VH-VL binders against Rho GTPase-activating protein 6 (ARHGAP6). Designs and how they scored, part 5

Target 1, 202 residues: Rho GTPase-activating protein 6 (ARHGAP6), of Homo sapiens (Human) (o43182r401to602)
Amino acid sequence: LSLNPIYRQVPRLVDSCCQHLEKHGLQTVGIFRVGSSKKRVRQLREEFDRGIDVSLEEEHSVHDVAALLKEFLRDMPDPLLTRELYTAFINTLLLEPEEQLGTLQLLIYLLPPCNCDTLHRLLQFLSIVARHADDNISKDGQEVTGNKMTSLNLATIFGPNLLHKQKSSDKEFSVQSSARAEESTAIIAVVQKMIENYEALF

## First folded at step 16 (VH-VL; from n3 with heavy chain D56S)

Design r4
Fold by OpenDDE, look of step 16:
Structure r4 (fold): chain C 202 residues (1-202), chain A 122 residues (1-122), chain B 111 residues (1-111)
Amino acid sequence: as target 1 above (202 residues)
Amino acid sequence: EVQLVQSGAEVKKPGESLKISCKGSGYSFTNYWIGWVRQMPGKGLEWMGIIYPGDSYTRYSPSFQGQVTISADKSISTAYLQWSSLKASDTAMYYCARTSYDIYEHYWFDYWGQGTLVTVSS
Amino acid sequence: QSVLTQPPSVSGAPGQRVTISCTGSSSNIGAGYDVHWYQQLPGTAPKLLIYGNSNRPSGVPDRFSGSKSGTSASLAITGLQSEDEADYYCQSYDDSLYAYVFGGGTKLTVL
């Protein structure tokens, strides 16, 4: 359910990155976990920030585009799931399993319209990525390499950037106190659930 | 204090299997990568692979892919490096290291274990 | 041969300034991947010396500094001390190899 069915309020950068990665990145082993060029990512970011009509093409590294997406989400002034709703999202885990999705739906609808649309697009994308985690045989009988990125992996990567109380210092993604470990686990669990149930949530 | 404690020195014969361990303490084990680095006698450092204990995602250097297995047990904050069949050429010092990273997945090893010497000889 | 090239050895007298170079290519340092530096004292495990091209971890003296330009990085040690005698390694990522890579190491001798 889009809050604005007529005008999706998904940032151009997010949509462009998702489109590019859907097209070129689904078979990339370790997507979002492979090194990217700071230089190239910076250049792309600057172009988007300037409002330039950036067309992400095949020549753009999927790793750079992946990093660009992560960076954008991290750099949001308010996390995508908002600080206001942080506790509510975390508390969904305390509910009975059969009540969790319904509550998540309600919370999603409490998001600002642009956040809701962006979340929808992102979860849609991440669900697609997760579906390509395992090696498969194509319809044509060809072996397709999985990207090895499960919903858990993706939630681990994106969760802390989507749902948090305090902006982690820019430089050290990893410096989380033990107290934050449990919180991180909860964040990851919530986001994983959303990725896995994205179709039911919207 | 962040510490990585590795298992003791190993003396093995070619063909034998081996699993060495690296136990982390003083930090959230699940929130940092653990890398393995080989150093052959009198040689430089070689990255072997890396694991994220939180979700057990593992990456290998192409040079070590299929040659070793990296795993982790987050319940006891321990990472492992194992061989199914050792070779004489596997004789080296093996280091585990806590690995920090940024959003660009630029990794650096900020804390190191003391190393495990593995000697493989007939 | 290491993907990152370091001089095999450098030497200096106490109090002097020494520089260790790390030369990469367009697929690593030149591609915008950060360079990190490690110190390995004789018979010990490596220690992180510099991360992110120029950042010092806690406990590393300010006489150690890192820089990066183009396809190369450099570690500078000012006020050289006897305890600085060690092997030094640069480390980065190579996107053509899909691997984190180390330099060949530089043995620093304090005369």
Scores: ipSAE 0.905, ipTM 0.952, lowest interface PAE 0.4, mean pLDDT 94
Fold by ESMFold2, look of step 16:
Structure r4 (fold): chain C 202 residues (1-202), chain A 122 residues (1-122), chain B 111 residues (1-111)
Amino acid sequence: as target 1 above (202 residues)
Amino acid sequence: EVQLVQSGAEVKKPGESLKISCKGSGYSFTNYWIGWVRQMPGKGLEWMGIIYPGDSYTRYSPSFQGQVTISADKSISTAYLQWSSLKASDTAMYYCARTSYDIYEHYWFDYWGQGTLVTVSS
Amino acid sequence: QSVLTQPPSVSGAPGQRVTISCTGSSSNIGAGYDVHWYQQLPGTAPKLLIYGNSNRPSGVPDRFSGSKSGTSASLAITGLQSEDEADYYCQSYDDSLYAYVFGGGTKLTVL
C-alpha cells in the first residue's frame, strides 16, 4: 500500500515498444531485421520525446516499432549496461560456467535502478521473442510460423547497442577493425546468455 | 584492402546442381552482411538475398525464395549461393557484395566481387 | 517494369552536367527509405557511388552528387568525362514488396 510506489523505472518508449511487439510482432518473420521507414520512426520518436501518451496500435508497423526500440537503446548517452561495467560484463565469459550467471546477476544489481528495470523489461521481451523463433504446430494441427529470431540472432542485433566502449552511429558501428569485431563477439555472447537465462537473473 | 573473390565461371545443363562461392578478406567477415545480386545478360541488377555470417541469418528476395540457398562458412570467410536444380533461365552473372546496414535495416552494397558467370544450356 | 524508374539513357558532352532520375513511390523513397547509387563500367562489377541519398564513399570524385525529394532521387554528374560512360543504378527498399530494389538502370553516353 504505497502512496508513491516505484514499481518500475522503465522509459515509456521501451515499455510501449515491447508491449506492441509482444502483441503484434511475435509471428513476424525477421522482426528486427526487416527495413523500416526512417520517416515514420522519426515521427514516433518525436511524439515520445514530447511526452505525448503515445498509443501504439495495429496500424503502426512492427518493423517501425522494432527500429524505434533499437534506435532508443543505441542513442542512450551511456549504454544500458554502462561503460563502467563493460570489462566486467565481457570478462564473465572467462569465469567457470557455474560462476557466470551469479556474477552476471551481481553486475546487474550494480546497475543504476532505471537501467536495471529497463534491462529487466527488455530481456523479458527478448526471451518471449526467442521462444517464438521456431516454427510450431498448434494442437489444432495448424502450422504456426516462427519469427526466425533466436536468442543468438537477438543478441547479435541488441548486444552492440546495449554494451560498447564508445558511442557509435549504426553507420560508424559497421566495424572497420578486427579488434572491434572480437569485442562484438564477446558482447553478443554475454547478451545471449542474459536472454537465455532471463528468469535466473531477476 | 577489402576484397571479395568469387569462384570461376560455370557451364551447366538444366537440372544440375551448383554451388558458387564468395571469399571475403581484409575486413571482419562476421560483422557485415553478404548480399547476392543477379544480372541476366544485357539486363539490370536484381537483389537475390543476404546472409549475416556472424549468426547465419538469411533473408531472401520474394522473387528468389525457395529457388536458391544462401549460406556461409565463417571459419573460412566464405559465403555461398546454391541451386538444387538449374534452369536455362538461371544463365546470368552472379555478384556477391559486402553489405553495410543501419539500425533501420537499410542495406547498401559497398564492395563487390568480380562476378561468377553461370551458363545453363542443353 | 522496375519499382524504381530510371530513364533508359542519358547523354552529354565532355565538361557538361547531366542528371539521372530515380522515381519511386510512397512504398519506397516516399516512405523515407534511402537511395543509393552504383556505377557499372562496361564489363566490370558495380561500384558504390553514393549511399544514404547524398554521401560519397572515399575515392568517389566530388563531381558526383546525390539528392532526394518526395518520391524521387537524382544523381548529378558535373564536369562530364569519357570514363563516366557506364550504366548507373539506383537502389532502395520497398516495404510493400519487403525487398531491396534496384532501378532499371541508365546508360550514360559521353558524346
Scores: ipSAE 0.787, ipTM 0.884, lowest interface PAE 0.8, mean pLDDT 89

## First folded at step 17 (VH-VL; from r4 with heavy chain N31T)

Design u1
Fold by OpenDDE, look of step 18:
Structure u1 (fold): chain C 202 residues (1-202), chain A 122 residues (1-122), chain B 111 residues (1-111)
Amino acid sequence: as target 1 above (202 residues)
Amino acid sequence: EVQLVQSGAEVKKPGESLKISCKGSGYSFTTYWIGWVRQMPGKGLEWMGIIYPGDSYTRYSPSFQGQVTISADKSISTAYLQWSSLKASDTAMYYCARTSYDIYEHYWFDYWGQGTLVTVSS
Amino acid sequence: QSVLTQPPSVSGAPGQRVTISCTGSSSNIGAGYDVHWYQQLPGTAPKLLIYGNSNRPSGVPDRFSGSKSGTSASLAITGLQSEDEADYYCQSYDDSLYAYVFGGGTKLTVL
């Protein structure tokens, strides 16, 4: 079953970041785990927020762009997977493996259209990143360095920002909360599943 | 209370292998980085690398890349630093530290182990 | 040889104000990376003193303060006490080295 969503409601920032990172960041070791400039990221965010036609180019650090994407997703008033559907997403893990993807697919399309479109774009992107995690040999025989970011790594990074009940009042990464550790495991598992099965979900 | 307890002092010879440990307690071990910092005798602090026990992702300082291996066993809340072949120049105090971070991946070491003294001499 | 430059030593009398500088470059402090500070008492492990340029962890007295401007950071200690005698290290990240970096350390002597 293919739902073939239309990417008409993806925020420009998200699309721009994904495009930039797909072009320049796929071979970056530790992408999303490397330090970025708060100053530069803030500047970019402000430009996007002002509606400026920002063009992310090669001169923009992939790490800054990566941070920008994470920050945007974190700062959403309602998480991308919504608070309303939080429990439903988590409970998919309680289903039989054969039922999980179908249920996830249904939940995804219960999302607001813009969230659905954004999630599709994001998962597509993360799937691509994950596929470049390992070292490989190009068609021309050249060694291509993997970025070392598996679906688990990416789910660990993005999961807590995509799926949560409460918005963290702290500017710290939400995963650092001890009270959220168990919840985090489930969140990570769900998001990892979505990354790994991106093509089947949409 | 957050605590990091490191393994005891080691006296080794050049060429020997070594694995030292750092056990965390009083917090969620899988949700904080663990960093390793070297301090040679009478010298300053040097970042060696970090590991995220939750997914075992590891980063090394370029200066220590390939020189040591950092690992973790989250089931026992323990991080490790190991050498395959020690050198005399590896003589130093080694600290593990819980590492906090933000979405910009700015890291700081908020709790430290007591240190493990490693002495490598012929 | 440290990426972040600190004075090797500073001294002050009890009750005085002392400052420890941490000078970086455009690839670390100047690039917008936060500076953190650590205190290492003689024969002990380092302790976090300041994080995020100016934040104090719980238990750190308010007589310790951090600031950052341009390519440099500074640790200020007011009301100097004998117990403040220690080594102090700044720490940040350098995007040219892809490494978290420490200053060379400053030995503070209380006279």
Scores: ipSAE 0.907, ipTM 0.951, lowest interface PAE 0.4, mean pLDDT 94
Fold by ESMFold2, look of step 17:
Structure u1 (fold): chain C 202 residues (1-202), chain A 122 residues (1-122), chain B 111 residues (1-111)
Amino acid sequence: as target 1 above (202 residues)
Amino acid sequence: EVQLVQSGAEVKKPGESLKISCKGSGYSFTTYWIGWVRQMPGKGLEWMGIIYPGDSYTRYSPSFQGQVTISADKSISTAYLQWSSLKASDTAMYYCARTSYDIYEHYWFDYWGQGTLVTVSS
Amino acid sequence: QSVLTQPPSVSGAPGQRVTISCTGSSSNIGAGYDVHWYQQLPGTAPKLLIYGNSNRPSGVPDRFSGSKSGTSASLAITGLQSEDEADYYCQSYDDSLYAYVFGGGTKLTVL
C-alpha cells in the first residue's frame, strides 16, 4: 500500500502558466517583456477565477500567459513574500554574504505553506528561463537562440510583484513610482539572489 | 521636473560614425524605459527601439535591428543612439523619450527630449 | 502606408468639436492593445496627450478625450482653440510586426 502523496499548495493558475512557458516559451526572445493582449489575458483570468477546467495549449500566446502570471502575482491581496516579512527580506542584504542565503532560507520557512510552495514553483521556473537566456551551440553545431532573459532581467520584472508595501488597490501600483526607486533596487537584488540559488533555498 | 536633454545637432558625411546622447533628470533613471523615435523631414514618427537602463535590456524595431545601437550609462543617467556608418537616408530628427509601461508591456512615451537633428550629406 | 491609419488633415472652427480617428486592424487595436495619443506643435517635440486609450496625464485639459472601439480609436477635442493647431499621432502595438507603431499623423487646422 502506498502512502498518500504530499500535495503542494500551488495555485492552479501559477502551475499552469509555468508549465506552458516551460514547454513553449524557453526560446522566446524577451519573454515577459513583449506586449500581450489585455482582452485575452482578462478572459483567461476570468476562466481561472470561475474555477472552470482551463487547459493552456499551444495556441495560447506565450506573451499572454506571461502577462497572466505577472498579473496574478501583482493582484494577490498580500504579496507572495508578504508585507510582514518585507523588511526582513530587504535587510538580508545588510548581512555578510556568507549569511545571506541561510537567512533567506529561514525567512522562506516562515512564509505560509501556500506561499512557500508557490515561491518554490515560481523560482524553479524562473531559474529554468534564466538558464536558457544565452545563445548556445547544439550538439549538431547549429546555433540555438537564447531568450535573452537573465536572472537580473527576471528579478527586475518579478521583484516588485513579489515584495512590496503597496496595497493591490492603489492606482499607482501598476505604474512604478519614482519615490520607490531605491526600494526597487533592494527588492531586485533579493529576488535575483533567490532565482540564482533556488535549489539551496528549498 | 522630469527632463530629457539631448546632444546638439550634427552635420555628417556618409560613412562617418555618430553617437548622440539623451540625459535624464528629475526621476529615477533606472526604473523607466528610454525609447528612441525617428522623424524624417516632413514625415511622421517611427519607433526605433527601447532600453531599460536598470538592467541594460534592449529591444529594437525590426526595421532598425542591426542599423543602430542603443545603450545607456546609468551612472550618468544617459542613454545613447549610435551609428557605425551613416547613410544619407539617416537624415532626420531623433527624439529620446521616457517610456512608461504596464504589466502587459503596453508602452507609452510620457516625456520627450527636445530632439537631435542629424544631417547626412556628401 | 501606416499600420494605423489617420486622416491626413482635419479642420474646425474655434469653439467646435473635432474628432481624429486612428484605424487599425485585428493585429493591433482589434487584438486589445492600448492606444496612446501625442500632440506635436510646430517645431517642437511630441507631447503625451492620452495614454491607455482614455487617460489624461496631469496638465492636459479635459477638453481632450480618447476612446477605443473595435479596431479603431478616436481623439476628441472640444472647445477648439488656435493653440490646438498641431500634428496629432496615435500609437499602439502590432503583434504581427512585433513592434510599437505610430499612425501617420493628422494635421489639425483651426479655421
Scores: ipSAE 0.781, ipTM 0.879, lowest interface PAE 0.7, mean pLDDT 89

## First folded at step 18 (VH-VL)

Design v4 (from u1 with heavy chain Y32H)
Fold by ESMFold2, look of step 20:
Structure v4 (fold): chain C 202 residues (1-202), chain A 122 residues (1-122), chain B 111 residues (1-111)
Amino acid sequence: as target 1 above (202 residues)
Amino acid sequence: EVQLVQSGAEVKKPGESLKISCKGSGYSFTTHWIGWVRQMPGKGLEWMGIIYPGDSYTRYSPSFQGQVTISADKSISTAYLQWSSLKASDTAMYYCARTSYDIYEHYWFDYWGQGTLVTVSS
Amino acid sequence: QSVLTQPPSVSGAPGQRVTISCTGSSSNIGAGYDVHWYQQLPGTAPKLLIYGNSNRPSGVPDRFSGSKSGTSASLAITGLQSEDEADYYCQSYDDSLYAYVFGGGTKLTVL
């Protein structure tokens, strides 16, 4: 009845991609910004769309799984943050800094339940990716190479896919597409704040 | 009209530093990658790396990692290619190109600068 | 040797059809990475000719077309004109090299 008790209304595709990338992709330099096989990504998408019990394993390229996640979010009929709340989300940046986070919490509460749960899962995942961006030293003193994907980098990639005014049509949307240059900046800033403040939002 | 204008030809000695520029206009500079491509005299095209000026993220071809620095100043819509110590083998034509992409990170170079000839000789 | 293999040269008479091949492998074209094509006229910068295997940018004549099958791609030029004399490069991504790669180039001569 529920495949993910903690995130009850999270699409299986989103949760599966996040799990795979949390397990295999956190040390992958440039995750979400390295080329993926269009052919393999379409095959995986078809399997999920048919409701097949898809198991993402170690042999699946993290770059293909990353592209699958982005593609799913882009292709949603209504963006994850919804067209209805678009102006409200970007206008949070006009508030005093101390009011912005509380207002974002309220807007997230206004999302449809599945959107809210999906956003929760996604931001948890993106915050984990961002925490692995820099090189660091493990608990036993061993050097660990970072993935180079900061909160700003992730927001730049995901922002336009999560919040936009233009309806999806034929070939209109891509990572390079934006509604307006100034609104792209605002969308990125909002999503960056969400990633950086994930725990306070939920 | 999308346009990329590169800095002029350079004549340098081995060991000298150099920074060449690529100024973009006619589009939102921060929403496209800028790629750098080398063409050795009489040879084909080689991808060197790219930068996304919107967040300054850079990616280098493994063949050029550590040999050059790619950067951008979005306040003046300009990308840069920089050497800390030139070699004679760096003599080549260097192109910048606006780089479009899709969600699969398949890149293509849709507008090109006129090129900057760099000559390094003793 | 280029990761993407192109014939070093091809030629044709005005009005004829020529094709330029771009042969890759299972780590690039065969893995589902798109192929793009560029024209470089003598002494000039490259120009985008075809992107995403078969899409033609605005301003590129209809006589240029691209296709992809298996591990190979092709650029076709119909109604060959003297102005088509140039070097042509294919470009894709190789996931074993983790790099964007160009073919070695093909010099087209119009007889």
Scores: ipSAE 0.793, ipTM 0.885, lowest interface PAE 0.7, mean pLDDT 89
Fold by OpenDDE, last read:
Structure v4 (fold): chain C 202 residues (1-202), chain A 122 residues (1-122), chain B 111 residues (1-111)
Amino acid sequence: as target 1 above (202 residues)
Amino acid sequence: EVQLVQSGAEVKKPGESLKISCKGSGYSFTTHWIGWVRQMPGKGLEWMGIIYPGDSYTRYSPSFQGQVTISADKSISTAYLQWSSLKASDTAMYYCARTSYDIYEHYWFDYWGQGTLVTVSS
Amino acid sequence: QSVLTQPPSVSGAPGQRVTISCTGSSSNIGAGYDVHWYQQLPGTAPKLLIYGNSNRPSGVPDRFSGSKSGTSASLAITGLQSEDEADYYCQSYDDSLYAYVFGGGTKLTVL
């Protein structure tokens, strides 16, 4: 049973981005790792922030929309998984594999309702993206290009923005310190687990 | 101190295979992109491709797609550039570079290796 | 031909100000992609000089400055010194080519 069956508390920006990318971005090779226009992303962000009813359409670059989603999540005052629960999430990795999902479910339940709903929507979306990572043949016999974004790739991209104690510098996204490498690995592992087990978590 | 040390100069014949290396130190190798840049004799810089050692995601310039293979071994903090069959036109200096990036995937090369000269001649 | 256009050469006397232009298009600089600059001394590997249009890495003197406007970027060097004699490259991203792109390079001669 879903803890939050209705996505009423999902920010409009997040939902819009996910919808757009589900519609237009699933076959984009390297989605979330391709350059986006700062100018266009800024414009979109401003429109959303002003409460404008922005309709993301086909003419909007999937790369800009991808960047917009990442930027929004990064810029949250408190990370989506919250600073309060940071240690608890990381410590799930110390549990036996059979206990990890149950504990993650509990932690997700402890999230603020809006965070929980947002996480649900995001993980649902990311799981869909991951399912389209590989090349496939359509029912019609046409080759469908995979986006080459596995759960690991997506966790690597989103993990540090969803789960962290300190905000990274605005100018650089890369982890600068070797001391933070282990922390990064743990964050990625937790988020990857959530992406891969999305259906079981909610 | 951030350092990238590349393998030594190579002299090869057309048709031979080659794999050159770039070892990073002084930073978290798994959390920084490594880019490869070609510079033909007396010419400018050309981006070839990039790899994220942490998850081994690789992206190539369209001009180099299928022409070379970029890989990394994070256990020894080393990135590789390889050719299956060299051509005379592959004669160039090859640089690896640590690559920084922002949320918009704007990449810049903040530390460079010393370069590996590859000479391909019959 | 390079996607980003630079003058092949510029020259200046010691103490002078020189400017190196980097002209792009609506698919790169004009599209809102950042411009970075590199210095390559003779016989050496390139060095990052400017990143993110106008930021200087540690160790780069303040006499080097970068700017961006419209479809073009510019590197300015004030108080030109003999040691500044080098090749300079701008770099950005082109969304039509799906590639990181360099300018053709500019050879700076100090007279």
Scores: ipSAE 0.926, ipTM 0.959, lowest interface PAE 0.4, mean pLDDT 94
Fold by OpenDDE, last read:
Structure v4 (fold): chain C 202 residues (1-202), chain A 122 residues (1-122), chain B 111 residues (1-111)
Amino acid sequence: as target 1 above (202 residues)
Amino acid sequence: EVQLVQSGAEVKKPGESLKISCKGSGYSFTTHWIGWVRQMPGKGLEWMGIIYPGDSYTRYSPSFQGQVTISADKSISTAYLQWSSLKASDTAMYYCARTSYDIYEHYWFDYWGQGTLVTVSS
Amino acid sequence: QSVLTQPPSVSGAPGQRVTISCTGSSSNIGAGYDVHWYQQLPGTAPKLLIYGNSNRPSGVPDRFSGSKSGTSASLAITGLQSEDEADYYCQSYDDSLYAYVFGGGTKLTVL
């Protein structure tokens, strides 16, 4: 069943960030991996949290908006893919390649409706970002700078925040142990697959 | 224990190529950034670039973009810094460092290699 | 010239308190980027001293403290000891340069 855009329940913050970055961030080299202002991001977050109708405009740094999106997803009480379905998502990697997408689709449909809609929007957005990773020549013959963010890069960045068992209390996002590294690899693989196949999943 | 071990001192001539290494141990190499920092004799620290071994994403300081190449081989937990053509001005101590970060991409270097002295002279 | 400005040298007697300033601008410290500090003993590699403006990594004594205000940061050392004689560097990010930047370094002499 295709999600009807009319009934989609995507958080305003997520949608606003994605729209802004689609408009202004697709050619930004290293988007999501460039320093952002904690102060500015905090201000934006507070405005959204207060229910203020925030309009992200060109004057807003794409890096701040990128950080805002990451922060929001990280700070979700339950990760976007939910703790309940964590093991199921990871176990999809144990399936035959031909079965993986079908299973992922089923799992996605088991998500709460809001999570499902949010995931769809996010994956759509990340797919667009990934498509702009390489330098290209526009139809008009203009050089378009790639953002150098592949599906793997994006999965590496977003994966741990979308799919995890427990929220890290540390401000540091690096994986500290080897045991956790394996888990991280699996998380990244699953999310990468979803980014690359988002159209087939919804 | 986290440790970064760098290759030995190098003495080169201008125009020669060079590749120095930094091997990490005691932590997950693929999930931590590795940064390179230059320190010219009697001078301060300069960030050159950084690499994420897990996906090989690399970022350079604008001052070093095109001047050096940073790479990594995650299979042996080793990062590399290389020059295609050395200059006398490349004479310096070069440090690799494990880099920690937050969601705002604020990076800090929490563990350092012992440094590799590179001397370029005619 | 370094993007972050530090005094070239500071000195103090054992047991005293010394402070090292790190002055930035609206494009780095003032823009809301964290400041980190490193200690470099003579002839050695730098060591992380403070991260995230005021956090101490494991093994760093509590006599070292960091703070940030406006466009500047400061490293304070209380109970100065002879072993504290070293070069100290602040580090942050500059969004105008798209680079992680260091201060020029401060040589601390213990008298």
Scores: ipSAE 0.927, ipTM 0.959, lowest interface PAE 0.4, mean pLDDT 94
Fold by ESMFold2, last read:
Structure v4 (fold): chain C 202 residues (1-202), chain A 122 residues (1-122), chain B 111 residues (1-111)
Amino acid sequence: as target 1 above (202 residues)
Amino acid sequence: EVQLVQSGAEVKKPGESLKISCKGSGYSFTTHWIGWVRQMPGKGLEWMGIIYPGDSYTRYSPSFQGQVTISADKSISTAYLQWSSLKASDTAMYYCARTSYDIYEHYWFDYWGQGTLVTVSS
Amino acid sequence: QSVLTQPPSVSGAPGQRVTISCTGSSSNIGAGYDVHWYQQLPGTAPKLLIYGNSNRPSGVPDRFSGSKSGTSASLAITGLQSEDEADYYCQSYDDSLYAYVFGGGTKLTVL
């Protein structure tokens, strides 16, 4: 018997960005925290929005692709982890350590299937980025530059884009509220745990 | 009210170490970058680097890489700029600034400290 | 020489309009990096006037405005007042230097 592929509902933009960054960005110092061209990112976003078969290649800046991915996740009408499950995700941190991972699995199961598939793809990618954070020397003596992006750094960047209570409105990045700062700490901790344990969650 | 209060003026000799501070208040210290900017006497502004106190991530201008150390202690809402061995050419005004950013990592300095004058002379 | 070029000085009479230019290149403004503007009154720290090309933070009068076109940006000040006498700096990112960069500054003199 030949098995048919299990179909996943991952937006092409997310999958394309993750693939490009897995191929070209794992040794890029400060990936997700270096300036990108607003003009080039807008052009790429427009191409994806028009349904053009966009192929992200080596000539595309990893920083532009990183910004495109972040922008997509921020701009989702409902955050990837959903407003409905916000409190449930945050409260997993109040559970005994041995219960936390299993409860996260349950909450991920409760996500819409497309959200779950997209989260799986994203966490797989982020875990790979985190594993390349430190400088390394290959067996052949070649210097392998680390990207300096730990699971904590990535959770700090992605957490507020994946889990928040904000409704639609002004899209300019703004982290200016004491309440948001407090919520960001818990959100970052949850997302960090997901990055570090993604295989156990799916 | 957002405030950045820097440590006082310093008079030093070449070869000495120095650590100056920048204490933030009136906002969540861990949710904004802190940037350091040098202004040499009679000159313009130069970006030195930034730190995100929430996760301690630092980035330096290539022209200052290896020349200074940027750090933060989030438990006391304080960022630091440090030299291990001062030179006369380090004589300048040093500003810390709360640094905002967008999704494209375009940075701007929305609140500034009062500055710390560092004078390095024999 | 600064990668963002500003005129060294500009002047205007009270009530008039002045414009301060910030000329960059294809590795900064021309590549699509935003321009921000700062005012530095004599003997004081800089203060943010404009961010993201044209946005005014709270408390900045609407007589200050910013724009960007091609590889250049402009700060316009209308209704000039004596307290506008200061140094003005533009700022952006340069992707060939991998650095945030300031213009050389423009001394505004109110006549």
Scores: ipSAE 0.819, ipTM 0.904, lowest interface PAE 0.6, mean pLDDT 89

